# VHH binders against F-box only protein 17 (Fbxo17), part 31

Target 1, 286 residues: F-box only protein 17 (Fbxo17), of Mus musculus (Mouse) (q9qzm8)
Amino acid sequence: MGARPSRRQMTEARRLALTKLPPELLVQVLSHVPPRALVTRCRPVCRAWRDLVDGPSIWLLQLARDRSAEGRALYALAQRCPADADADADADGNRHDEFPFCALARFCLRAPFGRNLIHNSCGEQGFRGWEVEHGGNGWAVEKNLTLVPGAPSQTCFVTSFEWCSKRQLVDLVKEGVWQELLDSGQIEICIADWWGARENCGCIYRLRVRLLDEYENEVVKFSASPNPVLQWTERSCRQVSHVFTNFGKGIRYVSFEQYGRDTRSWVGHYGALVTHSSVRVRIRLS
Key: E = the ipSAE of ESMFold2; O = the ipSAE of OpenDDE; V2 = 0.75 times the mean of E and O plus 0.25 times the DockQ between their complexes.

## First folded at step 10 (VHH; framework vhh_lunsekimig_d3)

Design q05 (from q01 with T100Y; at its last look DockQ between E and O 0.89; V2 from the best seeds 0.83)
Fold by OpenDDE, look of step 10:
Structure q05 (fold): chain B 286 residues (1-286), chain A 121 residues (1-121)
Amino acid sequence: as target 1 above (286 residues)
Amino acid sequence: EVQLVESGGGVVQPGGSLRLSCAASGFTFDDYALYWYRQAAGIERELIASITSGGSTNYIDSVKGRFTISRDNSENTMYLQMNSLRAEDTGLYYCAAEFYPEEWKGMRDYWGQGTLVTVSS
């Protein structure tokens, strides 16, 4: 009765069999492995596999499989991506070792296109990921008064009787959009925000979104200054949106800045409601 | 130093009219939204009228059709024309201007000292 090799032994035997493949064939095989599994399961197998996963070849093949117009456009840009783009070399040469992977690997792993790059956009995790300045009684997190369509959580941030401010700084490169891709002129940055007032209290809402360079200098900005919602007016949440196009070269960060207050100077949290903020990146088809 | 100075308040009979002015110094109105607030005795301050940098105006329902907010950027002055005044319009009227700092922090309003409007028979 031959001992059925344990599932572990079969996986090890299969791994050993794959290690005997020529590098070119191995790259082809590994290109069919999901990005996360490449890094977590394949990269630790041996030095040879690590080197293949850290190089651009596997990732280029993965990108080449998307035959959509967007996929083809991206692949064309990816072919021009320098292999050694130390994307995380700060000006001071400190390699933020966070991503030992090439820019293409980071892109495939992070999958930034279409993903909301704003973290905790509805306040379901409190103020995590946000820089906050509190006016009056400060910011609070509450349940939405009305359903916000498409929101990942039915919660919102609420302001007080003095100006409350919050910001999230999105690092586009950290999110997987490599610098040359940003500089290609084919990238669009789509921003959106939902805001509203309480039924019993009006609010003032402001949005400022700035595209910043690597030194956090402002390159381009969008500002929304809608009319105040006065007391006893419409209860519906409103949306502000903008698309940055042709924003030039050197963009690194998106500063997403929200401001709000009430119109009645009431103690508590009767100011502007904000929720379901989004920063999304897409490729424009020329 | 940024200063807002209200003027034009006073005592008026019901049905009367007043024109309030808010003169700004130390900064220019051009790019900022401007506001009129009022505060009645024992009540919190309320926004009653707004004008955007682009000239879009908004009013609370109680003053619609009676009050008109306007701005003169060349004179760095905001106005509130108040017609058909009512006893309930009595209060301290404040002008305010938004201030957007270069950094994301520090959003604030500049406030005037207020001008008293008394509507009494």
Scores: ipSAE 0.849, ipTM 0.953, lowest interface PAE 0.5, mean pLDDT 90
Fold by ESMFold2, look of step 10:
Structure q05 (fold): chain B 286 residues (1-286), chain A 121 residues (1-121)
Amino acid sequence: as target 1 above (286 residues)
Amino acid sequence: EVQLVESGGGVVQPGGSLRLSCAASGFTFDDYALYWYRQAAGIERELIASITSGGSTNYIDSVKGRFTISRDNSENTMYLQMNSLRAEDTGLYYCAAEFYPEEWKGMRDYWGQGTLVTVSS
């Protein structure tokens, strides 16, 4: 009578035994489960588990485990997060409830501090994610002739003999940076771009990055307008970067807008090249 | 109606000087980057000089030291002073202003119609 439980039986027995824990211990145990598994596997177990996953406590415990200065600063702000800060709910509390998440859950699932919020930053997926306006012979995507440091792909966008423009709009709230966090005065928004030109051709390059409110009105702007490069013979790219700080309350979007053309009016794709565009957010330590 | 009008072109002997002007109507130059382009017979127009809204200038090597771009925002006019002219400077000269729109799209240059400069003996 000493049969060893099957793997399936042990999984079921562990789930049932966990439902008998005092609520305080259950919260602690569930907080060790990765965010995706909490939503897809733990939430359906029973109403008590669903209520814990839908509330803030489990997510606060996960955030508390980062003991770095950044993690402690984030945790202090997360403790002040309103329980009803959920972008899926309308103003009267109605939700589109396939996977209802509080703001802290969205932050943990999306992990916005750990990644570039610009999608398709090097053109590796063509123009996916970008709004484009073609001038001359338009934008193209090509392989880099020289390595661009840190780029996830060695590809770039190239412009033509008339202005080519493209833009990506980043919704910081939907990427997991909830509004009260953005309003805290402790968030930095870091942007960067890499640009250059073809061998023996000149270019004009422009970058405009705007922080917008929820109505998409401009609140603050950074512009880079370097002098035209009349002859490009360098073997390396140039970087532009900027850190937005102290931008006040009400920011929701980042509009990342870039522009290029050549200086010689040559048919084809001889204008400015751009790649490795980035928007990153982090907590300011002070 | 946005318009750029060049003037000051003409026929000059090698070594001579000309001053080109570009006057704007329908907008003001105040915050615009401004450009001179040159188009020689049989080739496409090329940027030869630029000036930022703050007055910083840039030139291709073949005109550096001989040509001077300048702007007078109070007169809504840009200039190209051309000294020590050479036969290869012959061509149509266009002024341009970089229109940087409030929207992310619609980036373009405004162009003049061109003024002819002929350098011959």
Scores: ipSAE 0.764, ipTM 0.919, lowest interface PAE 0.7, mean pLDDT 87
ESMFold2 (binder alone), look of step 10: mean pLDDT 79; pTM 0.781

Design q06 (from q01 with K105R; at its last look DockQ between E and O 0.90; V2 from the best seeds 0.83)
Fold by OpenDDE, look of step 10:
Structure q06 (fold): chain B 286 residues (1-286), chain A 121 residues (1-121)
Amino acid sequence: as target 1 above (286 residues)
Amino acid sequence: EVQLVESGGGVVQPGGSLRLSCAASGFTFDDYALYWYRQAAGIERELIASITSGGSTNYIDSVKGRFTISRDNSENTMYLQMNSLRAEDTGLYYCAAEFTPEEWRGMRDYWGQGTLVTVSS
């Protein structure tokens, strides 16, 4: 009764069999492996596999499989991506060791297109990921008074009787959008925010979104300054949205800045409600 | 130094009218939203009227149709025309200018010292 090789031994035997493939064929085979599995399972197999995963070839093949108009446009840009783009070299030449992968690998792993790049957009994790300035009694997190459509959580940030501010700085390159892609002129940055007032207290809400270069200099900005919602007016959440198009070269960061206060100077958290903030990147079809 | 100075307050009979002025100095408020607040005795300050940099106005329901907020950018002055005044309109009236900082921190309002409006028979 021959001992059935353990599932581990079969996986090891299969791995060993794949190591005998010519590199060109191996690249083809590995291109069918999901990005996360490439990095977590394939890259550690051996030096040869590591080198293949770290190179652009596998990732280019993965991108080539998307035959949509967007996929074709992206693939065309990806072919022009320099393999060695030290995308993570800070101005001081310090390689942030966090992503030893090529820009294409990072893109495929992070899948930035269509993903909300704002973290903790509804405050379900408190203020994690946000820089916060507290006015009055400061920011708080509470449950939504009304259903916000499409929100990942039915929570919101609430301001107080003095100006409260919060910001999230989104690093687009860290999120997987390589610099040459950003500079291509084919990228759109879509922003949205939901805001509202309490029924019993009005609010003032402001949104400023700035596109910043690698030195955090402002290149372009969007500002929304809607009229205050006064007391006993509409309870419905309102949406502010904007699409940055043709924003030029050198963009690295999105500074998403929210401001709010109440209109009644009440102790507590009666100011503007903000939630379901989003920064999304997409490719524009020429 | 940024200053806002309210004027035009006083004692008026019910049904009377007053015109408040808010003169700004030390900055140009052309690009700023401006506000009138009032504070009645024992009550917290409330926003009663707003005007955007673009001239869009908003009012609380209790003053709609009676009060008119306006701005003259050339004179760096904001106004509140108050008609058909009521006893409940009595209070200290403040003008405020919203200040948007260059950095994301430091959002604030500039406030005047207030002008007293007393509506009494």
Scores: ipSAE 0.862, ipTM 0.959, lowest interface PAE 0.4, mean pLDDT 90
Fold by ESMFold2, look of step 10:
Structure q06 (fold): chain B 286 residues (1-286), chain A 121 residues (1-121)
Amino acid sequence: as target 1 above (286 residues)
Amino acid sequence: EVQLVESGGGVVQPGGSLRLSCAASGFTFDDYALYWYRQAAGIERELIASITSGGSTNYIDSVKGRFTISRDNSENTMYLQMNSLRAEDTGLYYCAAEFTPEEWRGMRDYWGQGTLVTVSS
């Protein structure tokens, strides 16, 4: 009958046993660790583990486990992702971008597919994350009186008697959608917005979503210019949506730009209501 | 200088007709949404009719069937044909053009100075 090892002794024994594995088997073992734990717990263990986490192999194995049609299509593209994690480094090997990990690691950590890439989409954090230009009495945030399907918060932005504008710029590469994936011709960018008129006043609503290159020049544009809401009969929320496909090479940013005002020139916040704005990315299946 | 100029206002009997014009100078209408607003005495001006660059129209209920908005992009002119005029149609009529700049900031309307329509016996 022996003494039970301490927590420190068990951790040391586990770490030492794993470091004795052939690299091929260690990669398999580590590939079962969740992405955040790989970065925060596994990477600091030793140089060998750091090199594996900073390389592509662990992340390729994680992507390979999704056997769906979407997962297989993504995996095929991921196999062509360059292994050099310091491709954007200067001459002394320093990295100058915001993403310290290889492209596959960033994808696995950020998990960009299916996730709404717009921050503060309903105004639940005020104007945080939005660039805003106030017209009239400006934008305000208020609770929705009518439910908006699928919204993470039942709050909205409301406009005034002069044009109110706001914009969010989404950096797709920083969100984990690496440039070769964007350039593959197999990516769809899905956008949506919800808007409506206040019960007692009409509104004008505009949406402009632009796909920009790395220099922020416009390459592709979608505009929605619905007819003004002029009659006060029934309040309802309306959705606008669009899917960008076949947009060519060189896209990096999505500029999500929305605009509203009222139709009756009433002092206060009687213009278009806007909420549940979204930008989502998915892989197109052939 | 960018300018919108309304014309065609005047005094008319109930049941009569007028045709308002809005002419642009210093820019072209081609890509703009265009609007007619009406301001009656004692109230704020309100949007009464709109027309898209493609010619789709929209009206408030009180003028639907009586007023017709139209545009002639080759003449840089928008029109409002007003039929079956009523006393409550009396007011100052403004045209407006919606300006969307290339940058995301600076969304605004260009406005005319207004033309007066008086419906009286």
Scores: ipSAE 0.744, ipTM 0.912, lowest interface PAE 0.8, mean pLDDT 86
ESMFold2 (binder alone), look of step 10: mean pLDDT 79; pTM 0.779

Design q07 (from q01 with L34M; at its last look DockQ between E and O 0.93; V2 from the best seeds 0.00; counts 0 for: unsure alone 62.5 < 65)
Fold by ESMFold2, look of step 10:
Structure q07 (fold): chain B 286 residues (1-286), chain A 121 residues (1-121)
Amino acid sequence: as target 1 above (286 residues)
Amino acid sequence: EVQLVESGGGVVQPGGSLRLSCAASGFTFDDYAMYWYRQAAGIERELIASITSGGSTNYIDSVKGRFTISRDNSENTMYLQMNSLRAEDTGLYYCAAEFTPEEWKGMRDYWGQGTLVTVSS
């Protein structure tokens, strides 16, 4: 008579037993489930589980487990976060990616703090993710000669004898940094770039990073305009970095814009080399 | 319309001096980096001197100590004082201004038409 329940039958039985827990205990149990599994596996189970995943309590419990100074500061701000399912809607309330969860859920799913929000930062995927404007013979991607600390790849972008430009627009709200958190006065936006000149040729490098509001209007700007690296010089990679702080309310995007060319007008790719561009967000301790 | 007009070129003996001027119009001169390029016969034009909006200067080694780039923001004019001229300094000298548009794209230089410097006996 007695066959063992199948793996599927055992999973279903455990799921049904969990649905009988009081909501207070179910919240505690579900708070130990990884964020992606909460959304993809737990939310569809029943109405009670969907309501818990769509609310803030599970996500607050997950955030509370980070006992570092940064984690406690974030948790204090998260406790005041509106449980608004439209946190990622545009100014008209439209949802662009059909994300029905509260802002805390998006934060936990995207995990934006400490992560480089620039995609394809070294050119390892060609120009994917970048808007480009080619000058001269255009941008190219090459394996660089100098390792850059923390770079995910040994590739770099290189420019030509006329200005080459490229840009990436980072949507901080879409990456999980909800608007009230951005407006809190406790967020720093850290940007960095690595650039250099090709051996035996000079270059000009420029960086402009702008913090934009929801309408993409410039609110805050950082520019780096180092002196040209002239001919007859050799230089290893240099880092440019900046921390935006106290930038006020209403910021949503980071526009990361970089530019390069050579100084000798050589046909080919002898201009500025650029790699390991980064945008990172962190909470400021006080 | 952005205009850059070089002047001051001419024929000069080795060891002589010459002062080039670049009169600029059509943009907010104070905000822009400015450049002198040189094109000698048989090679492409090369950046030889640069000056930032704040007055910081840079030079290629072959002109350092002999050439001085400067700017007068009140007159919208950049200068290149060229001393101890050599035959190798013969060429067409271009003034350039780096234009960074409000949009992320459209980065370019504006160029003058060039002024000829001939260093010959």
Scores: ipSAE 0.729, ipTM 0.907, lowest interface PAE 0.8, mean pLDDT 86
Fold by OpenDDE, look of step 10:
Structure q07 (fold): chain B 286 residues (1-286), chain A 121 residues (1-121)
Amino acid sequence: as target 1 above (286 residues)
Amino acid sequence: EVQLVESGGGVVQPGGSLRLSCAASGFTFDDYAMYWYRQAAGIERELIASITSGGSTNYIDSVKGRFTISRDNSENTMYLQMNSLRAEDTGLYYCAAEFTPEEWKGMRDYWGQGTLVTVSS
């Protein structure tokens, strides 16, 4: 009764067989492997496989498989992506990039299109990912008073009797949108925020979203300054939204800035409620 | 230096009228939302009227139909016309300007010294 080779031995034998393939064929085969598996399972196999995974060829083939209008538009832009563009090497040659991969690999791995690029948008993780300035008794995290549709968590940030501010700086390149893609003029940045007041206390809410260059200079901004919600008015959360289009070249960051306070100067957390913030990137079809 | 100076307060009989003024200086008045607050004795300061840079107004229910907030950008002055005054309207009235900094930090209100309104028989 011949010992069935262990699943591990079969996988190793298959791996060894694949290492004998010409690079061109290997690229074709590897292009069918999911992005995470390419990095975690294929890249460590050998130097030759590493070099293929780190290069653009596999990722271009993956992008080419999306035959949607958006996929075709993206693929056209991806073909123009310089292979070396990911060297955000600082002036000192230090690659700060978490991923030693090409821009296309980062894109495929991070899948930025349609993903909410705001972290901890509802406060489920406290203030993680947010820069915070506290006025009065400061920010707090609470359960939503009313259901916010589509929110990943039914929690919100709440302000106090003095101005509270918080910001998240989204690095679009770090999230997988390579610089040439941003500069293509075909990218839209969609922002949204949900806000409201307590029934028993009014609030003032402000939103400012700024697109910044690599030096964090403001290029374009959106500001929302709705009228204060006064005491004993509607309990419903309101939404603010905006789409940045044709924002030019050189954008790197989205600064998402929220401000709020109460209208009654009450001790505690009776100010503006904010939750389900979002920054999403999409490709515009010409 | 940002300055807000309230005027027009005084003593008035119930049913009477007053017009408060807030003269602003030291900033671009037309770019900022302005507010009237009041503080009655023993009570926290409350927002009673607001006007956006675009001229949109809002009022608390207790003053709706009686008070009118307005602004003259050419004079850098905000007004509060108060009609049909009641005893409960007695308090120190403050003008405030919302200040949005260039940086994300430092949101604040500028405040005047206040003007006293006393409604008494």
Scores: ipSAE 0.854, ipTM 0.956, lowest interface PAE 0.4, mean pLDDT 91
ESMFold2 (binder alone), look of step 10: mean pLDDT 77; pTM 0.762

## First folded at step 11 (VHH; framework vhh_lunsekimig_d3)

Design r01 (from q03 with T100N; at its last look DockQ between E and O 0.92; V2 from the best seeds 0.83)
Fold by ESMFold2, look of step 11:
Structure r01 (fold): chain B 286 residues (1-286), chain A 121 residues (1-121)
Amino acid sequence: as target 1 above (286 residues)
Amino acid sequence: EVQLVESGGGVVQPGGSLRLSCAASGFTFDDYALYWYRQAAGIERELIASINSGGSTNYIDSVKGRFTISRDNSENTMYLQMNSLRAEDTGLYYCAAEFNPEEWKGMRDYWGQGTLVTVSS
């Protein structure tokens, strides 16, 4: 006799019921929602929900649920993360934040501890994400002749008879590794690269990775300058790696810079091959 | 102005020795990787010996045991001691220094003009 509510009407009623929860229970309920849904579905419900999603409490609860040693170490540091305050709002109440979400929200959305922060690490998207300088006949991309362990694609970049250079700049704060976390003394920045030579030519390979401050000034540098792979040397798929630790305060960027050329001055793409470049961040468990 | 100048080339009999020098001006070798290249007639120049800033050396097989690359940073000079010379060692010998500027781009080598080595009876 009475009409039953539609699926949309029942969804609306459930939203209204959740809005009536005491704030402390609402925080618990919302903390179970995935980060993307929090910002896209929960934040626009009302001002109270928006304030909770824009604050630290929901995100701290999500981080607290990782009971691993890494998760507990992270949570202890996350508790010290200052909430972004709207102290500089203009007369219209607009925020003048450097980023659209608070640091803990960005961490949860970006999940920087779970992925390689280098984009297009094997050339599977051409040169997208890389700043390049072409020498000789320039950089090219080709399929790997031999398997590179763990690479997301079996492709590589190859260089020519004059120096080829390329670089990627990683903004750690934008990726959610907030400044107090970086400054904590408990963060390691792990970098790696894979390189080799074409059969019957040889190559020279260089890697320079710099940790930069907010003004992009170099604070810490790692350089790899392996011996050239000379002619008639068997092809090699070699890894270089380094862990930055105890790098002090003020780091924001990683500049990942690669260089290669051949040893025989051959026209074409006979220089160093480079692939599977990586930047990863983790908490030191010592 | 950056300049590399090779010297010490000449005519020598098979089995003989020569010492090539590469002097730098306009910069110092201190942190540079340094190279000797050889260009025989009809081929492109090829890397034959290298020495890094820490003194580690590498050689192609055809010169290993006969040639010795060395550096003297206080004299801003690199050397190639060439012993037991063979006819196939004839060619132009170039020194090179690897320039890696502070910015990520602009990587290049500085090259000398070459010094001729002729091994003949």
Scores: ipSAE 0.737, ipTM 0.912, lowest interface PAE 0.8, mean pLDDT 87
Fold by OpenDDE, look of step 11:
Structure r01 (fold): chain B 286 residues (1-286), chain A 121 residues (1-121)
Amino acid sequence: as target 1 above (286 residues)
Amino acid sequence: EVQLVESGGGVVQPGGSLRLSCAASGFTFDDYALYWYRQAAGIERELIASINSGGSTNYIDSVKGRFTISRDNSENTMYLQMNSLRAEDTGLYYCAAEFNPEEWKGMRDYWGQGTLVTVSS
C-alpha cells in the first residue's frame, strides 16, 4: 500500500515543478494569480520568483487582461508611463522598506481607482485619520439625523458654536497612483461631501480641497461656500462635488478640508453636520 | 489690524426704520462672506442676515421682507437696512466677516463691537 504523498509534499513537488519553467512562461502563469496571493504566497517561494513579482512584467500582464475601456486606457498609460523604480527613494536614499514592489505592483495591490481614499469619512472611528481644530465645544460624532444615501456608516461629524475645522491629507502615491500616472494628464480626481444643519439650529459650512505637490505647495484648489442654512428652513442633507481635470504635473496630495459652525451660538454641538466625504481617482476615457 | 466698526444704532419707534453700517479696515471685503448678528438681552447671538462674496443674500424668517443686507466693496462697508422695526428686533447688532486663512487651521470671524438698536414705544 504505497504511502500517498502528504498534501505538503504534493505542494512542494508542484512548487518545484513550477520553478523549472522558463521565466517567460512563469510570468504568464503567475499573472493569473491574484495580487495579494502573488505577494503573500508566490514572492516568498524563491529569489527568482521574488524578482519576478517585484518587477513590472507580471503586473503589466494583469492589467492587459482588463478589457474594459478603463482597463485598456490604464494599460496603455502603464506602457507609456513606466513607474520609475527609484521614485520611492527618499532624498536620503532610505528605501521605505514597506513596499519593495514596483509602483505598478502597488497600484494593483491597492486598487485605487474608484476606491474612496478618505479614511473614516463618516466618523465611525471617531476622529481617526483626521487632523482636527476645535472651536467652541469642538467637533463631535453623532448619528445621522436623516439617511445619507450610499454612506458606509450613518454617522456624521458635528461642529459647535465657533468655527471647527478638520483636514485629511491623502497621499495619492501611497494609495497606489504612481507619479507618472498622475502626471499623464488623463487622471481625474473626484471629490464629494455631504453636509447639513439641525432643524432647530442653522449652520455655516465650508469645503476646501487642495491638490498639493510633493512639498505640500498648493497647485490647484476647489472651494465651496454655500449660503448658511438658517434655523427651521431645511432638513435635508446637501451634497457638494467637484472633479479636478487637467491639473498638471507634480500633484502628490489631496488636502480635504472641512469647516463648520452654528448660527445661534449655542453651547454644545449645533453646528454643521458633515459626512460621507470622498476622494476618488479615475482615468479619463478619451 | 483688522477692524470692524458698526454704526447707525439708536432708539426708534415700532414701525420705524434704521440703517446700520459696518466699516471695515485692515482688509478688503471683496472675497469675504459678511454677516449681521444680533443679540437680545438674555439670548445668545443669532445670525440674522448674510451676504456672500458674490452678493447672494440670506435672511432668517423673522426679518425677511423687512431687512436688507448689502455691501459696497468700493467703500469697504456693509449695510443693514431695517424697516418696519418691531420690539422683538431690540438688541445689540454685530457685524462679522468670515476669515478663511491660507492654512487649513485658523478659520475665524472678525467681529465689531456692536451697535445697540432699541425699538420702543
Scores: ipSAE 0.854, ipTM 0.956, lowest interface PAE 0.4, mean pLDDT 90
ESMFold2 (binder alone), look of step 11: mean pLDDT 80; pTM 0.790

